VH-VL binders against q9xwc2. Designs and how they scored, part 35

Target 1, 164 residues: q9xwc2
Amino acid sequence: VTCDFKNELVSMNWNVKNNKIQIHFEHNNLTENRWTSIAFGDGPGMNNLESIIFSRREDNVITTNSGYTPKKKKVVVDDVSYVTVNDVQITGNKLKVTVSRPLGPAGPRNFSLDQCLNWMVVPGGSLSNGKFKKHHGKIFFIKDVCAAKCTAERIQRINSNKAL
Key: E = the ipSAE of ESMFold2; O = the ipSAE of OpenDDE; V2 = 0.75 times the mean of E and O plus 0.25 times the DockQ between their complexes.

## First folded at step 21 (VH-VL; framework fv_tixagevimab)

Design t1d (at its last look DockQ between E and O 0.04; V2 from the best seeds 0.00; counts 0 for: pae O 10.6 > 2, placed apart)
Fold by OpenDDE, look of step 21:
Structure t1d (fold): chain C 164 residues (1-164), chain A 119 residues (1-119), chain B 109 residues (1-109)
Amino acid sequence: as target 1 above (164 residues)
Amino acid sequence: QMQLVQSGPEVKKPGTSVKVSCKASGFTFTDSVVQWVRQARGQRLEWIGWIRVDSGKTNYAQKFQERVTITRDMSTSTAYMELSSLRSEDTAVYYCARHTYIYQGFDIWGQGTMVTVSS
Amino acid sequence: EIVLTQSPGTLSLSPGERATLSCRASQSVYRSYLAWYQQKPGQAPRLLIYGASSRATGIPDRFSGSGSGTDFTLTISRLEPEDFAVYYCQQYDYTPPWTFGQGTKVEIK
């Protein structure tokens, strides 16, 4: 069980408090007219993936939307986002965003993060005339994310173990 | 109201085939995975297989791989289970069930279809 | 394949009593992929619990699920008359087969 993920392109961590999950997400190369996303869900029955989509349409204009990604299809953005943006910053091409949502069922699809899931990070896709195009590049997989276990106390222990 | 409505009871002779339908309503069928399960009288539930509606991808239990075909018609929001080379042991109630997200389990079930195989 | 073994086979209890049902897996199962179903005579199974511990929509809070790895439990805190039925666990953690347990019958004493 892990409460963070980092590679050459993205860095993210998450924690749960008061039945809400907060996700801090960093992308070091989100250029204009590009989008990236965190997708939730995996397994043998995987089809649509609940997603949080981060888009940069132009300089310093960042949008955050809830949505879902049909398998091998374009991202579908919700009419009304159920994800709350707590903080957003773009410096050059480096995106830093903090979002939160209920740990339990949320959104039009009643999707819950209170269970252990595989997560996915889409490194990037293009935006064309405000439309999401298919992503390019290898998807990053985070296996067996149990967000509900990522309390402050648990995270502290995890970090302590990593330091050993 | 979300529901799966299955076709009526079937009486078949050994060696023949049966095709059971499962019509979805009240939810987006294309977002679903449909599994088929059967249950002989007084027996446990037995898993047959599933289909991903969007792609039509299927998986079958090894026991039925040679005889079962699960399909779907997206235009009519209907899933099908066809079992060939019927045997008396195939006599059972057959159920379809769906999920939208695998993590949420199979939350909608059909009412069941009784298939009787007898000479 | 993953074999799910439920115990006991039959549980005879009176209304108001606590029911504890076990589902043991032959190998570890992600708790997110473990479900419990209730089936009454002549009816289709009904989803009770998904993800080992989450109640399905409309399921009374007297039903609860717990467990991880190879050991899962369904608990009915106080049996109601309508709770006497057969209960099944199912895993869908791996590629097929998505096996069921053999069921536990909760019957009235």
Scores: ipSAE 0.005, ipTM 0.592, lowest interface PAE 10.6, mean pLDDT 91
Fold by ESMFold2, look of step 21:
Structure t1d (fold): chain C 164 residues (1-164), chain A 119 residues (1-119), chain B 109 residues (1-109)
Amino acid sequence: as target 1 above (164 residues)
Amino acid sequence: QMQLVQSGPEVKKPGTSVKVSCKASGFTFTDSVVQWVRQARGQRLEWIGWIRVDSGKTNYAQKFQERVTITRDMSTSTAYMELSSLRSEDTAVYYCARHTYIYQGFDIWGQGTMVTVSS
Amino acid sequence: EIVLTQSPGTLSLSPGERATLSCRASQSVYRSYLAWYQQKPGQAPRLLIYGASSRATGIPDRFSGSGSGTDFTLTISRLEPEDFAVYYCQQYDYTPPWTFGQGTKVEIK
């Protein structure tokens, strides 16, 4: 059961409570006029991916949007985001954000995370004149994530086994 | 309480400059982006520019780009807007306001500084 | 540059009546960056609504906002004596300049 992901650039963990999923996401180098995202789909490319998109504006506003990537060079943000921002902090270039959404179907595409699918982290792309431009760098893949299993009791069991 | 307190009214002759101060208290100044906006009598609000307090980076509306300088002093928690080559059409109330990196509108405004440009 | 056009220019109403103020943008604005302000004579603007529909701290429930794309609305469900003022919409979309509407004056009939 996979309920977290970490490497040198990003760290995230997720949990489920009351039919909602909460995702804590950290990015160590979100500079101004850039975006990063968590994407969900069957892979292997960036086609037809549901997304949670974080961006840093020139005026330092941190923006969180729901959206999708119909194909590699295009990010489409929803005008009305279905993702709730619970917390956001920026320290230097380190972003820490906590978001939540319904575990089941949500948003204009009725997208559900109550299924096993691949999660991806897009490390970043340019934000220019309000447009999200292509990313640079390696996409980080987390295969076959079954987010519904990441309940408090299961995470506690996982952590207890690690301490043993 | 959270406040932005501006310097007092100014009467200026055409061709001179004015510098308006905006002192912050009751919140973390370095988290803020300070906005400058003006309003001539009976007119809509007009955006002039902003300064990021953390970096000192600025952005100005193109209309003001050649005549405005926005600065800040972190030791006194004060932002400044200087407008040069004043004309009679620059007569307005000048406001500072702020937002943070979590955008929730311009939630704190200074009281306004009346700048009158006349001979 | 995004032009915000408010209607009506003046709204003459009595206390207790419902006020509906419109703001139309010349192009789409992300609703997250649409705000409404109240301004009384001699005072700075007061933030009422941000994100098209979120009330700012201390703003009473009679104020509500709605809309997306190019069409946005501020509603005052029951006018109080202190609500007679000028109301401005503002966009803070990704690309400056950030602009305000020309205002709707809500006055006593």
Scores: ipSAE 0.654, ipTM 0.842, lowest interface PAE 1.2, mean pLDDT 89
ESMFold2 (binder alone), look of step 21: mean pLDDT 91; pTM 0.930

Design t1e (at its last look DockQ between E and O 0.36; V2 from the best seeds 0.53)
Fold by OpenDDE, look of step 21:
Structure t1e (fold): chain C 164 residues (1-164), chain A 119 residues (1-119), chain B 109 residues (1-109)
Amino acid sequence: as target 1 above (164 residues)
Amino acid sequence: QMQLVQSGPEVKKPGTSVKVSCKASGFTFTDSTVQWVRQARGQRLEWIGWIRVDSGKTKYAQKFQERVTITRDMSTSTAYMELSSLRSEDTAVYYCARHTYIYQGFDIWGQGTMVTVSS
Amino acid sequence: EIVLTQSPGTLSLSPGERATLSCRASQSVYRSYLAWYQQKPGQAPRLLIYGASSRATGIPDRFSGSGSGTDFTLTISRLEPEDFAVYYCQQYDYTPPWTFGQGTKVEIK
């Protein structure tokens, strides 16, 4: 069971409550004019991966938007984001964001997270005059994420096992 | 109470400089970006530039790049706008306003500083 | 630069009426970076709406914002006496300057 992910660059966890998924996302090196994202889907072979995009402007504005990633294309940001931002913090280049969305179908593409999916984290890309450039670096894959199973009780058990 | 308090009115001669201060209180100043805006009597708001408080990075409108300097003192939670080579056309009320990295627009404004340039 | 054009220049209405203010951009503006301000004589602007449709803290629900791309709208559902003022839109998209519209004056009929 996977309800969190951590590596040298990012740390994230998620839980489901009241048919909503909340995701806590940390990035330890989001510099100015950079973006990062969480993408939902199997990755290669899939088109239009649903994404939550975090961006940092030179004036230190942190923006969180829903969007999608067309195959072999740049990230497309939705005009109206369906993702709710619950908390945002930036210290130096360390970003901490908490967001929420419906577990079921949401957004203009009616994308649901109620099924088990592979998730992806894009470590970073350039942001130039509001345009999202293609990312650089290896994408982090999180396999077999079943968000619907990440309830408070289950997460507690997972954490207990990790502590051993 | 979150507020920005600006310095008092200024009367200046053409060719001189003016420095307006903007003191923050009631919020974390270091998390802010401060923009400066001016408004001549009966005219629209005109954007001058901004400063990011934590780094001191600035961006200016092209119109003012040669004459304006925006600075900040983190120890006193104060932003400054200095405009040099003053002209009569610079006569206006100058405002500072802030936003944070959790951008919710410029939600706190100073009360304005009247700058009069006359011979 | 992005030019914001507000319309109408003056809107004469009575208390209780609906006010609809337009802000048109010369080029597309990200919705997240469009704000509306209210300004009364002798006072600083007050933030009403940010991100095109989000009400600032303490702003009554009679104020609402909508739109995307190049067309944005501020709506006052039922004018109160204190709502008669000048209203400005501002874009703060990626490329400076962060321009303002020329303003719409909402005056009492």
Scores: ipSAE 0.811, ipTM 0.908, lowest interface PAE 0.5, mean pLDDT 94
Fold by ESMFold2, look of step 22:
Structure t1e (fold): chain C 164 residues (1-164), chain A 119 residues (1-119), chain B 109 residues (1-109)
Amino acid sequence: as target 1 above (164 residues)
Amino acid sequence: QMQLVQSGPEVKKPGTSVKVSCKASGFTFTDSTVQWVRQARGQRLEWIGWIRVDSGKTKYAQKFQERVTITRDMSTSTAYMELSSLRSEDTAVYYCARHTYIYQGFDIWGQGTMVTVSS
Amino acid sequence: EIVLTQSPGTLSLSPGERATLSCRASQSVYRSYLAWYQQKPGQAPRLLIYGASSRATGIPDRFSGSGSGTDFTLTISRLEPEDFAVYYCQQYDYTPPWTFGQGTKVEIK
C-alpha cells in the first residue's frame, strides 16, 4: 500500500479520515511566477487528469487551485476551487502545504479518489499574467495508488513493520 | 496587537522628496508583502507599489515608477516609501498595509501619514 | 488596467435597512481576487471581505459578499449606526496596477 512519495524535489504523503483525504505536499524549489501540481488519472500522459495546482505569485501569494488537464501540457484551473487548504508555509523556496478534499466525487467533473489510479507530480511550469504555461522537467509517476487504504491505522502498521 | 506604525505628518516643498516609514510589530515581518497606497482628500485609494519583505523585490504602479523607491530594513522590521520630485498633486494621506503569503486581503493597515506639498 | 465602477455613488438609508452595493469590473476578475473595505473619515480602511465572499477576522455576519467575473456585490443585511461609511471594492488580480473603485457612501437618511 503506497501512502507516500519522495524524491530530491518533492515529498508527499496522504491519509484518509472521515471520508476525506488529506495530502501533505512539499516542494523544495517553488520560485516566483511558477506552479507545481499533483495530477490524478489512468495513463502516462497528461490527458484528462484531475489536478491540484500550487502556484507562487510575484507578490508572494501562494495559491491553490483545483483543475484538470484536458490535453497534453494544457492546464485549466477551476474558477472556484473545491480543495481546502489546511496549512501552507513557505521558507525561502521550500513550499509545504496541506490540502484536503472529499475522498469520493467532488468538483465540476465529479472526480473521485475513492478508487485506485495513477498519481503524478508535475515538478513545475511558468505562470505569466495569470496563465499557467506548460511544465518543465520530468513528471514523477506513482502507479496504482489506492488512496482509500491509507488510513491512520494502516500507516501505523506500515511504520511498525519498518521498525521491526 | 499586530500593527503597522507610520512616521508622522510631513510638510514639503515642491521638488523635494519625502520618506515615510512603516514599522511592523506583533507578526512575522518576513512573511509579509508590504503595500503602499495613497488617498488625496475626498478621492479613491490609489495603489503605489509593494515590497516582498523576504527578498526585497518591489513592484510599482507605472505612474510612480520613475519617482518612487520602496525599501525595507529587516533589523528594524520597517518598510519605507520614498517619493521624489514632489508636486502639489502628491498631497495625500499615505498608507502602508500588508498581506501574507496566505492571502486574506490587506488585513493590517498603518494609521496613515499626511504629506502636504506646499506652494 | 482593470477599472472598478461602484454604484450607487451614495446610498441614503436608515438603521435596520438592507444595503446593496455594486462593483463592476472592466474585465473579468477571479472571484478570489476581489476585496471590500470600509472607511470612515480620518481612519485607515478596514478589510471586510476578501476573495469576493470570505469575511475577514472580526467582521460581523451582517456583511456578505457575492459575485464573480465582472459583477460583485456587498450586502449589509441590517444596517447598524456604525455602518454609515464609505465602501470601496478592490481588485488584486495577477497584473498590476491593483485598483480600487471610487467608493459608495452609505449615509443616514
Scores: ipSAE 0.675, ipTM 0.843, lowest interface PAE 1.0, mean pLDDT 89
ESMFold2, look of step 21: ipSAE 0.651; ipTM 0.834
ESMFold2 (binder alone), look of step 21: mean pLDDT 91; pTM 0.934
ESMFold2 (binder alone), look of step 22: mean pLDDT 91; pTM 0.936
OpenDDE, look of step 22: ipSAE 0.509; ipTM 0.841

## First folded at step 22 (VH-VL; framework fv_tixagevimab)

Design f1 (at its last look DockQ between E and O 0.69; V2 from the best seeds 0.58)
Fold by ESMFold2, look of step 22:
Structure f1 (fold): chain C 164 residues (1-164), chain A 119 residues (1-119), chain B 109 residues (1-109)
Amino acid sequence: as target 1 above (164 residues)
Amino acid sequence: QMQLVQSGPEVKKPGTSVKVSCKASGFTFTDSTVQWVRQARGQRLEWIGWIRVDSGKTKYAQKFQERVTITRDMSTSTAYMELSSLRSEDTAVYYCARHTYISQGFDIWGQGTMVTVSS
Amino acid sequence: EIVLTQSPGTLSLSPGERATLSCRASQSVYRSYLAWYQQKPGQAPRLLIYGASSRATGIPDRFSGSGSGTDFTLTISRLEPEDFAVYYCQQYDYTPPWTFGQGTKVEIK
């Protein structure tokens, strides 16, 4: 049961309580005029993926948008985000953000995370004149994430086993 | 108590400069981008520029680019706006305001500094 | 440069009435970056609404904002005596300069 992901650039974990999923996301190098995202759906390409997108403006404003990638190289940001931002911090270029959404269907595409599917992390792309340009670099894949299983009880069990 | 406190009113001759201070208290200064905005009597608010406190990076409206300098002093939690080559149409109330990286608009404003430019 | 045009220029209303203030942008503005301010004579602007529809801290629920694209609205559901003031919309979209509307004065009929 996968309930976290980390590498040299990104650290992320998620948990479910009362049919709501909370995602803690960290990115070590979000510079100005850049974006990063978590995408959900069948990989490995960027077709028809639900997304949570984080961006940093030139004036240091951090924004979170829900959206999707209907086809390769295209990001569509929702006019009204259905994702709740619970906390955001930026220290130097290190972003830490906590977001939540309903585990089941939510947003204009009625997208659900209560099924098992692939998660992806897009390490970064450019913002230009308010447009989200295509990302560069290798996307990070997390196969077969069954987020509904990441309850506090199960995470505690997993952590206890790792301490052995 | 979160506040921005500005320096007092100024009366200036054309061709001189003015420097307005904006002292922050009650919040983390380095999280802020400080904005400068002016308002002539009976007119709309006009954006002058901003400074990111963390880096010192500035951005100015084109109209002011050649005459304005915005700075900050992190040790005193104070931002400054200097406008040079003053002329009568620069007569206005000058405000500082802030926003943070949380994107909640200009949530804290200074009380304003009247700058009067007359011969 | 994005020009914000507010209408009407003046609203003459009585306490208890509903006020509807319009802000039209010359080009599309992300609703996340549209704000409304209240200003009384001799005072600094006071933030009312950010993100087109979110109330700032301490702002009563009679103030609400809506809209997207080029058309935005501030509504005061029931005017109180303290609500007679000038109201400005502002955009702080990605590309400066950030601009304010000309204002709508809400005054006692």
Scores: ipSAE 0.664, ipTM 0.847, lowest interface PAE 1.1, mean pLDDT 89
Fold by OpenDDE, look of step 22:
Parts: C-alpha cells; sequence; structure tokens
Structure f1 (fold): chain C 164 residues (1-164), chain A 119 residues (1-119), chain B 109 residues (1-109)
C-alpha cells in the first residue's frame, strides 16, 4: 500500500506495514536553521493532527520531532520522538529523509490509519536555537487519503490555505 | 570496519604548531560532522571544535578560537586539527570523533594522538 | 556555556550491582543532543547512549539512559567486570561549546 504526494517544493510517499508507517519525504529548499513538517489526521482542518517535524541545524544535523495538534491549538511536541530516522541526505538545500513511526498501541496516542485521513505539509519556518518559529507560506493539503484505496502509486496534489 | 585513524604522537616546543590528522574509512565521510576533543592526563574530556565535512563549516570553543583551525580534505577523507602557539598546557591526547546527519551521537572515535609540549 | 555536572565523582560497587550515574546541565538540553560515553584507561571514549535514551550499536541492554531538560541518568542494571570505567556525558546542543561532564568513575569495591 503506497500513497504519494508531490508538488514543486516537496515530494512524499508513505506506506503502512505491520502497524508501522514509513515515510519518504523530500524538501527542495530546506535551508539551514529551518524546519518543515508533515501532519496527518482525520480533522477537521488542523485539529487532532499527528505531526512530524524536520529541523535542519547550521551544522546540517537533522532533528526529528513528533507531536500533535489538539483542537486547533499549538503543536504539542512529544517529550520523546516516536519517529525513527532511517536515512537522511542533504544536498545543498534539498533534504531527503526516510522515517518510520509506530502505530496503534506501540505509538503515541494509539493512532490508526485505518480511516481516511487528511495530510498536511508545512513548507517551513525559521529555527532559532532549537525553537520553532512561526511557519510561512501556504500549507499543502492532501485530502481524504485512504490506505485502503492506495495503489502502487497514488498521487495527490492539492494546495490549500493555512486557515482551515 | 568503520574507523577513524589518527596520526602519530607529536613532540613540540612551546610557540610552535601541531597538525593532527584523522582519516576516515568504512563510511561516507561527507555525511559526517567531526569534532575534536582533547584530554590531559587524568583530566576530563575537553571540547575543541567541530567541522561539517560537506560544507567545511566550523565552530570552535572560545578558549581555542584564536589558535585552532579545523579543516578537512574530502578527497582523502581526512579531517585535520591544527593548534598554534603551543603551550605546556596543551599537552594532551587529542581525539577526533564523528556523527552523521541523523545525530546518533559520536559513535566513531579515533584512537587518539598524544601531543607533548615541552621545552 | 552549558556546564554538565556529573555525580557522583566516584561510584564504588561490586559486580552484579546496579549503577546509577547522574548528569545535570546548567541549562536545558534537548535530549536529542545528550550522549553518554564509556572510557577505559588508555582508550578512546566509546559511545553508549545517544539522544539521552538510545543505545548505540552493539551496546548491551544493561545500559540505559533517561532524562530530559537538565537532568539525565545513565543506568547500568547489573555491573559486569568490564563495566568498571569512567563515564562521561556530553551535550552537543545548538550553542557551542559541546561540553562534557567531568566524568564519573565506576570502580570495583
Amino acid sequence: as target 1 above (164 residues)
Amino acid sequence: QMQLVQSGPEVKKPGTSVKVSCKASGFTFTDSTVQWVRQARGQRLEWIGWIRVDSGKTKYAQKFQERVTITRDMSTSTAYMELSSLRSEDTAVYYCARHTYISQGFDIWGQGTMVTVSS
Amino acid sequence: EIVLTQSPGTLSLSPGERATLSCRASQSVYRSYLAWYQQKPGQAPRLLIYGASSRATGIPDRFSGSGSGTDFTLTISRLEPEDFAVYYCQQYDYTPPWTFGQGTKVEIK
């Protein structure tokens, strides 16, 4: 089961296997001291989203955090990252990262991908001494992604506004 | 298989400089950040600085900022630490160590290079 | 700079006993950038734990790390003879220097 998303800035594909999600994420312009994130959940809007945040330090170290957005509030970053980084490559300002995250009881908040979900990509924001600053740019949305409907290649390209 | 091999011991006079090498093998050197650390006999580890191999960007501890230069040669997969204006207090074992983009700690260390500064 | 203070300075224990080592930071440290090392006489440090709680490759499960903010702990559940050494914590957070603690010597009683 594979789902895909691609636009001018990012490309992403993910699969679910053995109660684990693996995500390959590419960002074409993640400069130093910047962060980007992907999120997924059943909504509505930005409610109840699980988040994965990728940060690039000035020494090119990539930090990954997991978190969630409760009821249109700020993202709550988990005390520990529930995301495992399997591979990272940085070429210029292009980031390629593969991560995995447990689902269900093995993961935080017993999250499931059994239902159709919305995905969100935050293009980026500034990072200052490890602090996430407010993001800029239009948020990319992938709506109604159903694992059961994913094929070898299902591509969605939907751009949405930040305020949902 | 993955390793950092450092140059041999050095004996230097005060006021001179020393350049220690750290050669990487068994892993992709360009993906690494290399830090340099020293340790005087019976003393704690002391951080000197780091270099990001792909960009050559460096950061130094303030204590060494005026005397240390960390460089790398990607063609030979070698990092260097040069310390100038040597003093007797610089007598120590110097270590290089690396971590990668994913920051899995400094998992590979050189064997250390003894630098002795004496008149 | 962030000062890491380890305690105790020396820990005298017997094989089979539990060892608990503390590393306290003068400022909050992101757990992703907290590591523990083991060093034996005449050898380079060896990575034990990274990201405060992740075991490095090849490290026995008797070693574990925990903590966040300013308080971090290395635990050796059951000391083996080869575990008697000096242990260092290091932070490599956003602001240099990437300081080390002063070390804790685990010695045989």
Scores: ipSAE 0.796, ipTM 0.896, lowest interface PAE 0.6, mean pLDDT 92
ESMFold2 (binder alone), look of step 22: mean pLDDT 91; pTM 0.933
ESMFold2, look of step 23: ipSAE 0.629; ipTM 0.831
ESMFold2 (binder alone), look of step 23: mean pLDDT 91; pTM 0.932
OpenDDE, look of step 23: ipSAE 0.451; ipTM 0.821

Design f2 (at its last look DockQ between E and O 0.53; V2 from the best seeds 0.64)
Fold by ESMFold2, look of step 22:
Structure f2 (fold): chain C 164 residues (1-164), chain A 119 residues (1-119), chain B 109 residues (1-109)
Amino acid sequence: as target 1 above (164 residues)
Amino acid sequence: QMQLVQSGPEVKKPGTSVKVSCKASGFTFTDSTVQWVRQARGQRLEWIGWIRVDSGKTKYAQKFQERVTITRDMSTSTAYMELSSLRSEDTAVYYCARHTYITQGFDIWGQGTMVTVSS
Amino acid sequence: EIVLTQSPGTLSLSPGERATLSCRASQSVYRSYLAWYQQKPGQAPRLLIYGASSRATGIPDRFSGSGSGTDFTLTISRLEPEDFAVYYCQQYDYTPPWTFGQGTKVEIK
């Protein structure tokens, strides 16, 4: 069962407790007027993807939004986010953020993470006058994530096996 | 104790300039974006501009663009706002405030600096 | 620019009553970038709410914010003596200038 992801640009792990999922996300190069996101769904491109979007304004406000990509790869940001920000840190251009949401249905689309689906990391896109422009660079795919199985007990067992 | 401490009251003649200081203590200055806001008696608050402490980047309201300069000195944890070509209608209390990458609103305010412009 | 219009201009209430303050924006405020401040005579404003609904550190839970788009509300569930003051809404959308409403004075009836 997959409960983390790491490459040169991003590091992410997630766990489930009390019917909530907590996601720890790091991005090594979130510069001003840029966004990055975690997206959820199946299929190629950014169609029908639920997302958690992190952005850095030119005035250095770091915001987290929920949203989705319906058609034409258009990014639609929810006016009021349904995702809770538990912690955020930025040092230079390195973002570290911890978010949580209900594991089951949440937000205006009643989107659920209690099923197995692909997770994606969008490495970055531009903000222009507050609008999220299309992403640049290769999307990182994490195939068949069954997030509901990432309990503290299972993660501890996985980590103990890796240490041996 | 997190605070912004501003310089004292100023009395100026029309056509001159004023420079107000805003010294930060008790928090990481470089995480801040420092804002400048004024309030004339009986009027609403009016945003003047901001400076990102980490980069020195500024943004000004168009109304003030030609007359305001906002700067910072990272070695003294102090931001400055200079307003030139003063007019009587610039008489107001001038506030500095900050926000950080976490808090989107202005969570810490200076005590205010009364600037009086009179002939 | 986005104009914020607060209503009512003055709200006359007694301690213990619920206060409901409205702020209407002339255009939709992107991602609910809206804050509420309290100001007493001779003092700087104090941040109460940011992001339309997030309470600032140290703000009692009797203060709550709600709304999105063009319509925003500050609610004080049980007025305390220290809550009689002027309240301002402020938008801080991506596009300057950032603007404040004209204020709602909450005064003792």
Scores: ipSAE 0.560, ipTM 0.812, lowest interface PAE 1.8, mean pLDDT 88
Fold by OpenDDE, look of step 22:
Structure f2 (fold): chain C 164 residues (1-164), chain A 119 residues (1-119), chain B 109 residues (1-109)
Amino acid sequence: as target 1 above (164 residues)
Amino acid sequence: QMQLVQSGPEVKKPGTSVKVSCKASGFTFTDSTVQWVRQARGQRLEWIGWIRVDSGKTKYAQKFQERVTITRDMSTSTAYMELSSLRSEDTAVYYCARHTYITQGFDIWGQGTMVTVSS
Amino acid sequence: EIVLTQSPGTLSLSPGERATLSCRASQSVYRSYLAWYQQKPGQAPRLLIYGASSRATGIPDRFSGSGSGTDFTLTISRLEPEDFAVYYCQQYDYTPPWTFGQGTKVEIK
């Protein structure tokens, strides 16, 4: 199962196999002391989203956190990251990262991709002493992504507002 | 296979400078952050500073800010730590260590360089 | 600066026993930037744990790390003869210096 998303700023593809999701994520302009995030869930809007947050420090350390957004609340960062970083590279301001995350009982909150979900990409926000500041810009939105309907290439390009 | 190899021991007079090298092999040096740490005999590890290899950006401990310079040569995959105005208290084993994008801990260490400062 | 205080200073144990080492920070440290090292006499430190709880490559599973905020712990479930050494914690959070603890010596009883 393979799904894809691409726009001018980011490129993302993911696959699910053996109750594990692997995500390849590229960000074309992740500067130092910045964060970006991908999220997925059944909604509506920003509710009940699983999140993966990528942060870049000034020493180019890339930190990956997992979290979730309960009912329009702020993202709750997990105490322990459930995301494994398989590969990461920074070239200039371009981030390339491959991560994996367990699903079901092995993962946090027993999350499943069996149902159709919305995917979101937060273009970025500032990072100050490890604190995530509010993101800026439109959220990239991918609606109704169904694992069962994913093909070698399924690309959606929709922009949405944070207020969703 | 992945390793950092440091230069040999140094004996220096007070007021002089020492430059220790740290050569990387077996991994992509440009993807690394290299920190320098020293340890006097029987003492704790003391952090000196770090350098990001690809950008050359550095940070130093305040204690050493006026006397230390950390550099790198990407063509030779070598990091350097130069300490000036040497004092007897600078007598220690100096270590370099690296971490990468994926590994945030410093997983590869040099073997250490003994620097002796004596009159 | 963030001061890391390790305890105890010396831990005298026998092979097979459980070792629990503490590293307390003067202020909160992101767990992603907390590491544990082992050092034997005449050798460079060796990374054991990074990100507070992730074992470095090749590190036996008898070594484990835990904790968050200001309190971190290194546990050796069953001491092997080769585990008697000095252990250091280090934080490399956003604000330098990336300080080390003063170390805990695990010695044979």
Scores: ipSAE 0.788, ipTM 0.893, lowest interface PAE 0.6, mean pLDDT 92
ESMFold2 (binder alone), look of step 22: mean pLDDT 91; pTM 0.935

